# VHH binders against Phenylalanine--tRNA ligase, chloroplastic/mitochondrial: the designs that were tried, part 25

Target 1, 376 residues: Phenylalanine--tRNA ligase, chloroplastic/mitochondrial, of Arabidopsis thaliana (Mouse-ear cress) (q94k73)
Amino acid sequence: AVDIGGVAIARNDVVREDDPTNNVPDSIFSKLGMQLHRRDKHPIGILKNAIYDYFDSNYSNKFEKFEDLSPIVTTKQNFDDVLVPADHVSRSLNDTYYVDSQTVLRCHTSAHQAELLRKGHSRFLVTGDVYRRDSIDSTHYPVFHQMEGFCVFSPEDWNGSGKDSTLYAAEDLKKCLEGLARHLFGSVEMRWVDTYFPFTNPSFELEIYFKEDWLEVLGCGVTEQVILKQSGLENNVAWAFGLGLERLAMVLFDIPDIRFFWSSDERFTSQFGKGELGVKFKPYSKYPPCYKDISFWISDLFTENNFCEVVRGIAGDLVEEVKLIDQFTNKKKGLTSHCYRIVFRSMERSLTDEEVNDLQSKVRDEVQKKLNVELR
Key: E = the ipSAE of ESMFold2; O = the ipSAE of OpenDDE; V2 = 0.75 times the mean of E and O plus 0.25 times the DockQ between their complexes.

## First folded at step 8 (VHH; framework vhh_3k1k_2)

Design j02 (from g33 with S52Y S101Q; at its last look DockQ between E and O 0.74; V2 from the best seeds 0.59)
Fold by ESMFold2, look of step 8:
Structure j02 (fold): chain B 376 residues (1-376), chain A 120 residues (1-120)
Amino acid sequence: as target 1 above (376 residues)
Amino acid sequence: QVQLVESGGALVQPGGSLRLSCAASGFTFSDYAMRWYRQAPGKEREWVAGIYGSGGRTSYEDSVKGRFTISRDDARNTVYLQMNSLKPEDTAVYYCAARYQEGWETYDYWGQGTQVTVSS
C-alpha cells in the first residue's frame, strides 16, 4: 500500500479490475507515492523548493503549501469544479485514467481548488503528481508534476487602489510571476501572451527568452467568478497560476529526456546532491537506439493512446518514442492501416537485438489481443 | 484527426483589404481558442490575433490592432481574419492555429498556411 497524506492507498483502490471503466494499469499505480516533488535532492524537488523560497521571501510565509494531497479525485473535482465542458474530449477514457465512472487520477492540481477554498484557504500553493494518458516521446510521460498557486483578495485589498477588482488581481498576478521567473531564470526578456483557460478570465501565459528561444513558463489568470461564487466568495477576486515542473526542470538542469526523472540510476541521482538550482546534468552515456516498425489495420478500439499504453505496459522506460510513420486507407472497404515506429532505448544500458525482438514480439501479440487490430 | 485549412491569401496593393478563412474539423470547435499567426520571409513565426472560447474575447498584436479583426462562426466551424489597411510589412504566410488546453497545459494544432503578399 502507498501512504499519501496519511491515508493508505491499496492497489485495489486504484486498479479496479471489477469496474469496466477502470483503465489504470499497474505501471501507473507503481508511480503513486513516488512523489518526486518531495525529494530535496531530485530536480523536481529542488525546483519546488526554489519556488517555495520565492514565495516565502516575497509573501512572508502567507502562502500555505500542499504537497501531499491524494491524486485520486472525483470527476467533479477534476472537471466540473474547473468548468470543463461536459462534452470535452479530456473527459474520455482515451485521455484520462479512470478508477471508476466518477473517480479519476487527477489530470492537474486544479482539481483541489474548490476543496481548499471550502476549507477556508485563500493563499496557497499545490504541488503534486498528475496523470494523463499520452503518447510516448522524450517530452511526454503519463505521470508528471505540477505546481499551482491561488490567491484570494477581499474588497479592502483593492479599495483605494483606483482599480477594479479584476485589473487589481491581474496586475498583482503579473508582478508576482515576473518576480518568480526572474528568481528561477535570472534577468531575462519576458512577454505576456493572451490565452484561454476555462477557469480564468482574463488568461495569460508568461514566456521568457531563454537559451535562444521563447519558453513558456506558466499559465495563469484571474479566477472565473463562478468558481468563487460556488465557494461562498462572491465578493472576492482571485488569481491562479500553474506550471509543469518537468518541463522547467528539463530546461534548468539540461535534462534531455523526461524518463530520467524516474531513474534510480546513481549516475543520474548523484548529480543533484547539492539540492540547489544551477546544476547541469552531465550525460554519462548515450546508448544506441533500436527501431522496430509495426503495421496493422486499425479497429474501433484503436487509438494512439491505447497503443502507447500497450507499449508502455510491455517495455516500460525502455521505449523512447512511438511515432506514426505511415497510414493508408482502403476506401472501398473503409479500412485504415497504420505503421508505427517504436524506438527502444534504455537510459542505463545498451539493449541486445534478442531483447528488443522479444519486446516487439510481445507488443505485436498484445496489440492484437487488446486492440483487436489485424497485423499487416 | 484535427484539420485546419486556411484560404483567402492573395496578392494585394498597399492599403487594400483581404479576408482569410480557416475551416476546422476533427474537434468540438467551440472548445478551442482560435489564433492567427504569420511568418514573414527570414523572420520567426509571430502571433497576430486570437479569439477565445469563453465570451468570444479577442486579442491582437499591437501592430495590427485597429486594422485586423478576428471572428468565428461556430455553426460553420470557421475562424476569420479581416485585414484592412494592409501594408508591405504584413506580407507573410498566415497560419491558423487551434489551441487545446488541459489544465494549465496548452497545445497548438496548425494549418498549412496561406500566402499574403502586399506589394505594388
Scores: ipSAE 0.461, ipTM 0.744, lowest interface PAE 1.6, mean pLDDT 89
Fold by OpenDDE, look of step 8:
Structure j02 (fold): chain B 376 residues (1-376), chain A 120 residues (1-120)
Amino acid sequence: as target 1 above (376 residues)
Amino acid sequence: QVQLVESGGALVQPGGSLRLSCAASGFTFSDYAMRWYRQAPGKEREWVAGIYGSGGRTSYEDSVKGRFTISRDDARNTVYLQMNSLKPEDTAVYYCAARYQEGWETYDYWGQGTQVTVSS
């Protein structure tokens, strides 16, 4: 059992083998409760604290902070309350970890917006681990961390400003987030790009010019009025933003692989200290990769995410990358073949040929069993 | 596998018009936002236009507002960029992008691009 926010969560509460909707593997359950964002000496925690400092300094501690909310939420909280369409691909078993048909591991911190608003919170930051089924590479991990900010305004705030409520909120939002970017990255060139989120209108992305490239820092926007109305705030306006902590941390700390965030190796963990934002990671011994190819005729059960789940379930953090390297379709047979290269590499040690061969063998067996593919 | 194939790029005179197409395959087209980007020689890639959501919300870069129109045909899995009143400054490789969105996180799939040249 893991403890989150004073609530004990048992394995059987999350991994339900008797529920056909459940798709949470043990490897994901093991990440619950680690709460890297609450570790002061961890890059994610250091970054979180830096953001907190910005808000505390610039808004006189007016933003409430939530960092230990349970990641187990309802589909209503995760999707409906944030206006995700009912048929959206993100709702699929391919993309989201389901505990049951009505309960999921949160895929974003915005899952908590509606509840907090209904409880009367008007300014808050939510930080926490989120869960998504995804590909395997140096920038994608099924568990990562997000921070969400939310700010509600009342008519008295924008009355007299000469601005409508939306413009008022948007300008305040941009000012706030430009300041945040400078706080984290220093004096940088910034630009705003129009975008779309279901739960904001208008919607923006903030980009900064950093290390000779434009980096997307966060998404934001003015909250859709229907969301406020549903929370009894029909006369109010609000802005919201969300950012990925790993994404920013990788850039700020020069961390080359997202797997490092979960490492307990002292060579990694000892490099960071409380309040030390921007310390650059020093690489230690790079161990050689081992490449294994696997080819198969795809089935109706096959998706890349399903395949990655199989690989990750077997090899864990020993897999650096899974990449499609070849594809062809036999038109006569109506079958499509995929060839994937699996890159085995440990961050902590050299892998033996025997170990890698064993893992590959298990992947070959499991992919046939679970996805009904035909190996070539 | 997600595939995006741009077409329609050409050499045109200033003031001319051009229509770009992007054919998409390998994903549920209607669930994705579609965007056009461009990259001029010696410059960074920049956002040009986007079409979002089931309602077809559109947005444009300021420099192309009133001249460019983005549209989509979900039945044909195609997004278009109608470019009118073209200027030499519009010369660039134009890229189609399909954006997967979940919460605040986004991921872009990219085409190979199509060359648009505006010159007298």
Scores: ipSAE 0.621, ipTM 0.873, lowest interface PAE 0.7, mean pLDDT 94
ESMFold2 (binder alone), look of step 8: mean pLDDT 84; pTM 0.850

Design j03 (from i05 with S101E; at its last look DockQ between E and O 0.72; V2 from the best seeds 0.00; counts 0 for: pae E 2.7 > 2)
Fold by OpenDDE, look of step 8:
Structure j03 (fold): chain B 376 residues (1-376), chain A 120 residues (1-120)
Amino acid sequence: as target 1 above (376 residues)
Amino acid sequence: QVQLVESGGALVQPGGSLRLSCAASGFTFSDYAMRWYRQAPGKEREWVAGIYGSGGRTSYEDSVKGRFTISRDDARNTVYLQMNSLKPEDTAVYYCAARYEYGWETTDYWGQGTQVTVSS
């Protein structure tokens, strides 16, 4: 059992083998409760604290902080309350970890917006681990961390400003986030790009010019009025933002692989200290990769995410990348073949040929069993 | 596998018009925001236009507003960029991008690009 926010979560509460909707593997459950964002000497925690410092300094501690909310939320919280369409692919078992048909592991921190608003919170930061079924590479991990910011305004705030409520909120938002970017990255060139989120209108992305490239820092926008109305705030306006901590941390700390965030190796963990934002990761011995290819005729059960789940379930963090390297369709058979290269690489040690062969063998067996593919 | 294939790039004179197409496959097209980017020689890739959501909300970079129009045909899994009143400054490789937006995070898929050259 793990303890989150004073609530004990047992394995059987999350991994439910008897529920056909449940798709949470043990590997994901094992990440619950680690709360990297609450570790002061961890890059994610260091970054979180830096962001907190910005808000505390610039907004006189007006933002409440939530960092230990349970990642187990209802589908209503995770999807409906944030206006995700009912038929949206993100709701699928392919993309989201379901505990049961009505309960999921939160895939974004915005899952907590509505509840916090209904409870009377008007300015807050939510930080926590989020969960998504995804591909396997140096920048994608099924568990990562987000921070959500939310700020509600009242008519008295924008009255007299000469601005409508939306413009008022948008300008405040941009000012706030530009300041945050400077706080984290220093004096950098910034630009705003229009985008779309289901729960904000208008929606924006903030990009900064950093290390000779434009980097997307975060998404944000003016909260859809219907969300506020549902929370009894129909006369208010609000802005919200969300950012991925790993994404920023990788850039700020020069961490080349997202798997490092979960490493307990002292060669990694000892490089960071409390409040040391921007310390650059020093690579230690890079161990050789092992490449294994797997080819199969795909089935109706096959998706890349499903395949990655199989691979991750077997090899864990020993897999660096899964990449499609070839595909063809046999028109006569009406079948499509995929060839994937699995890159086995440990961050901690050299892998033996025997170990890799065993893992590959297990992947080959499991992919047939779970996804009903035909190996070639 | 997500695939995006751009077409329609050409050499045109200033003031001319061009229509780019991007054919998408391998994903639920309607669930993705579609975007056009461009990269001029010696410059960074820049966002040009986007079409979002089921309602077809559109947005544009300031320099192309009033001249470019982004549209999509979900039935054909295709996004278009109508470019009018083209200028030499519009010369670039134009890229189609599909964005999966879930929460605050995004995943982008890119086409190979199509060359647009505006010259007298």
Scores: ipSAE 0.525, ipTM 0.819, lowest interface PAE 0.8, mean pLDDT 94
Fold by ESMFold2, look of step 8:
Structure j03 (fold): chain B 376 residues (1-376), chain A 120 residues (1-120)
Amino acid sequence: as target 1 above (376 residues)
Amino acid sequence: QVQLVESGGALVQPGGSLRLSCAASGFTFSDYAMRWYRQAPGKEREWVAGIYGSGGRTSYEDSVKGRFTISRDDARNTVYLQMNSLKPEDTAVYYCAARYEYGWETTDYWGQGTQVTVSS
C-alpha cells in the first residue's frame, strides 16, 4: 500500500488480474508512490520548486499548490469534465490505463480541475504523475509528470478595463507565462502560436528560442465557459496552462533519455544534490546497445501499444527503443507483417549476449501468446 | 503506423501561387490539430499556420497573413496550405505536423518536408 494525499492505495485497488477491463500491470503500480515531483533533489522536483518560486514571488495573493492528489480518477474526471468527446480515441483501452470501466490512472492533471473549482479554489497549481500507454524511445515513458495552473477572475477584475472578459484573461495569461519562461530560461526570444485545446478558447502555445532551436514550453488558454458553468462559475472567466515536466527538465538539465528520471543509480542522483536549477547532467558511462529484430504477421489483437507493453513487461528499463522498421501487406490474403527493431541498453551496466537473447526469447514467446501473432 | 506525407513543393516565380498538401494516416485525423512549419537554409524551423482538429479555426504567422490559407479535408485525411503572392523569402522546406488534441500536448508527428523555391 502507498499513501497519497492521506489515502491508502493497495495493489488490488489498481491491479485487478480477474477484471477483464483492467490493463494496469505491476510495473505501472510500482510507480504510484514514487512521486518524483516531490523530491527536492531530483530534476523533476527542482523544476517544480522553481515554478513555485516564480508564482510565490510574483503573486501576492498566492496560488494554492496541490502535489499529492490521487492518480486514481473516474472516467468522468479524466475525460468528460475536460470536454473530451465520448468517442475520442484517448478513451480506448489502447491509450489509457483502466482500473475498471469507470476508473483510470489519470492521463493529465486536469482530471482534478472540476473538483478543485467546486471546492472553491480559484488560483491553483496541480502537479502530479500521469499515466499513458505509449511507445518506447528516449522521450516516451508510460509515467511522467505534469504541472498545470488555473486562475479565475470575477467581473470586478475586468470592469473598467475597457476589455471584455476573454481578452482580459488572455492578456493576463500571456504576461504571466512570459514571466515564467524568463524565470526558467532567462532572457530568450519568445513567440506565441495560436492552437487548439478542447478545454480552452482561445488557446495558445508558448515557444522560446533556446539552445539554437525553438522549444515548445507550454500550452495555455482561456478556459471554456462550459467548464466554468458546470462548476457554478458562469459569471467568471479563467485561464489555464499546462506543461510536461520531463520534457523541460531534459532540456534544462541536459538529460538525454527519459529513463534517467527513474534511476536510483547514485551516479545520476548525486549530481542534483544542491537542489537547484543550473546543473547540467554529465553522462558517467556509455554502454553498448544490443539490437534484436522480430517479425510477425499481426492479428486482430495487435496494436503497437500492446506490443510495447509486452516488451516493457519483460525487459523493463533495459529496453531503450522499439521501432517499426518494415511492414508488408498482402492485400489478396488480408495479412499484414510488421518488423520491429528492439534496442536493448541498460543505463547502468553492459548487457551480455546471453541476457539479451533470453529477453528476446521471452518477448517472442509472450507476443505470440498474448497477441496471437505469427512469427516469421 | 502514423504517416504524414507532404507534396506539391515546386519552383515558382515571385507573385505566383502554390498549394501544398499533407496526407495523413494512422490516427483519427479530426482529433488532431494540423500545422505547417518551414525552414529556410541556415535558419531555424518556424511555425507558419495551424488549423484545429475540431471547429475548423485557423491561425497564421504575421508575415503570411492574407497570403496563405490553411484548410483541411477530413474525408480525405488531408491538410492543405494555399500560398498566394509568393515572395523569395518564402523559399524553404515546408513541414506538416500533427498534435494530439487531448491535453497539454506538444507536436506528436512530423512529415519529411517538401521544397518550395521562389525565384526567377
Scores: ipSAE 0.312, ipTM 0.592, lowest interface PAE 2.7, mean pLDDT 87
ESMFold2 (binder alone), look of step 8: mean pLDDT 86; pTM 0.873

Design j04 (from i03 with Y107T; at its last look DockQ between E and O 0.84; V2 from the best seeds 0.69)
Fold by ESMFold2, look of step 8:
Structure j04 (fold): chain B 376 residues (1-376), chain A 120 residues (1-120)
Amino acid sequence: as target 1 above (376 residues)
Amino acid sequence: QVQLVESGGALVQPGGSLRLSCAASGFTFSDYAMRWYRQAPGKEREWVAGISGSGGRTSYEDSVKGRFTISRDDARNTVYLQMNSLKPEDTAVYYCAARYQYGWETTDYWGQGTQVTVSS
C-alpha cells in the first residue's frame, strides 16, 4: 500500500484482474507513490522547485501549491469536467488506464480543476504524476509529471483597464509565462503559437528557441467560461497553463533517456545532490543494445499500445524502444503481419545474451496469450 | 497507421493562388485538429494555420491572415489550405499535421510535405 494525499492505496484498489474494465498492470501500480516531483534532489523535483521559486518571487498573492493529490480520479474529473467530448478517442481503454468503468489514473493534472475551484481556491499550482498508455522509446514513458497553474480574476481586476475580460486574462497569462520561461531558460527568443485545448479559448503554446531548435515549453489559455460557471464563478475569468516536467528537465539537465528519471543508480542520483538548476548530466556509461525482432499475424485484440504494455510488463526499464519495422497484408485472406524490433538496453549494466533471450521468449509467449496473435 | 498525404504544391507567379490538400487516413479524422506548417530554405518549420476537430475554431499566423483559408471536409477526411495573393516570401515546403490532444499534451503526425514556389 502507498500513501498519497493522506489515503492508503492498496494494490487491489488499482489492479483488478477480475474486472474486464481494468487495464492497470502491476508495472504501473509500482509507480504510484514514487512522486519524483517531491524529491528535492531529483531533476523533476528541482525543476518543480525552480518554478515555485518564480511564482513565490514574482507574485505577492501567493499561488497555493498542491503536489500530493491522488492520481486516482473519476472519468467525470478526467474528461467531462475539462470538456473532453464523450466520443473522443482518449476515453478508450487503448489510451487511458482504467481502474473501473468510472475511475481512471489521471492523464493530466487538470482533473483537479473543478474540485479545487469548488473548494474556493483561485490561484494555484498543481503538480503530479500522470498516466497514459503509450509506445516505448527514449522520450515516452507511461508515467510522467505535469505542473499546471490556474489564476482566477474578478471584475475589479479588469474594469477600468480598457480591455474586455478575455483580453485582460490572455495578456496577464502571456506576461506571466514569458517571465517563467526567462527564469528557467534565460534570455531566449520566444514565440506564441495559436493552438486548441477543449478547456481553454483562446489557447496558446509558448515556444522558445533553445539549443538550435524551437522547444515547446507549455500550453495555456483563457479558461472556458463553462468550467467557471459550473464551479459557481460565472462573473469571473481565469487563465490556465500546463507543462510536462520530464521533457523540460531532459533539455535543462541534458538527460538523454526518460528512463533515467526512474533510476535509483547512485551514478545518476548523486549528480543532482545540490538540488539546483544548472547541472548537466554526465553519462557514466553507455551499455550496448541488444536487438530482437518478433513477427506475427495480428488479431482483433492487437494494438501497438497493447503490445507495448506486454513488453513493458515483462522487460520494464530494460526495453528502450519498440518499433514497427515491417508490415504485410495478405488481402485475399484479410490477414496483416507486423514485425516489431525490440531494443533491450539497461541503463545500469550490460545485458547477457541469456537474459535478452529469456525476455524475448517471455514476450513471445505473453503476446500470444494476451493478444491472440499468431507468431511467424 | 496514421497517414497524411499533401498535394497541390506548384510554381506560381506572385499574386497567384493555390489550393493545397491533405488526405488523411488511419484515424478518426473528426477527433484531430488539423494544422498547416511551412519550412522555407534555411529556416525552421513554422506554423501557418490550424482548424479544430469540429471545424469551429480556425487560426492563422499573422503574415497569412486574410490571404489563406484553412478548411476541412470530414466526409473526405481531407484538410485544405486555400492560398491567395501569394508572395515570394510564401515559398516553402508546406506540411500537413494532425494533432492529437490529450490534456495539455499534444502529439503531431506529419505528412511528407508539398513544395510551393512563388516566382516568375
Scores: ipSAE 0.671, ipTM 0.848, lowest interface PAE 0.9, mean pLDDT 91
Fold by OpenDDE, look of step 9:
Structure j04 (fold): chain B 376 residues (1-376), chain A 120 residues (1-120)
Amino acid sequence: as target 1 above (376 residues)
Amino acid sequence: QVQLVESGGALVQPGGSLRLSCAASGFTFSDYAMRWYRQAPGKEREWVAGISGSGGRTSYEDSVKGRFTISRDDARNTVYLQMNSLKPEDTAVYYCAARYQYGWETTDYWGQGTQVTVSS
């Protein structure tokens, strides 16, 4: 059992083998409770604290901070309350970890907005681990961290400003986030791009010019009025933003692989200290990769995410990347074949051929068993 | 697999009109916001226009406002860009992008692009 925010979570509460809707593997459950964002000497914690410092310094401690809310939330919290359509693909078992038909591991920190508003919180930052089924590469991990910012305004705030409520909120939002970007990255060129989120209108992305490229820092926008109305704030306006901590941390700390965030190797963990934002990761021994290809006829149960789940379940963090390298369709049979390259590479040690062969063999067996594919 | 195929690019005179199309397949089209981008020679790719999944929201780059119109036909899994009053500065490869939105996170899928040339 793990304890989060004073609540004990048992394995059987999350991994339910008797529920056909449940798709949470043990490997994901094992990440619950690690709370990397609450570790002062960890890059994610360091970054979180830096963001806190910005808000505390510029907003006179007006933002409440939540960092130990349970990652187990209802589908209503995770989707409905943030106006995700009922038939949206993100709700699929392919994309989201379901505990049961009505309960999921939160896929974003926005899952907590509505509840906090209903409880009377008007300015807050929510930070926590989020969970998504995804591909395997240096920038994708099924568990990562987000921060949600939310700020409610009252008519008294924008009255007299000469601006309507939406414009007032939007300008405040942009000012806030531009300041945050400068706080984290220093003096950088910034630009705003219009975008779409179901729970904000208008919606924006902030980009910064960094290392000869534009980097998306975060998404944000003015909260849809219907969300506020549902929380009894029909006369108010609000802005919200969301950012991925790993994404920013990789850039700020020069961490080349998202798997490092979960490493307990002292060669990694010793490089960071409390409050040391911007310390650059020093690579240690890079161990050689081992490449293994696997080809199969795909089935109705096959998705790339399902396949990645199988691979990750077997090999864990020993897999660096899974990539589709070939595909063809046999028109006569009506079957499609995929060939994937699995890159085995440990961040901690050299892998032996025997070890990799064993892992590959297990992957081959498990993919047939779980996804009903036919190996070629 | 997400696939996007742009078409309609051509050589046109200044002041002319052109309609680009992007045919989508391999995903639930209506769940995705669609966007047009363009890349001129020697310049970075820039956002031009966007339309939400429902089609209820549209947005444009300032330089194309009033001249370009983005629309979508979900029955045909196609997004369009009507370009009027074209200028030489509009010369670029135009790309269609489908945006998967998951909370604050987005993933863009891209087409191969279609060449638009505005010249006298």
Scores: ipSAE 0.670, ipTM 0.879, lowest interface PAE 0.6, mean pLDDT 95
ESMFold2 (binder alone), look of step 8: mean pLDDT 87; pTM 0.883
OpenDDE, look of step 8: ipSAE 0.627; ipTM 0.869
ESMFold2, look of step 9: ipSAE 0.615; ipTM 0.811
ESMFold2 (binder alone), look of step 9: mean pLDDT 87; pTM 0.884

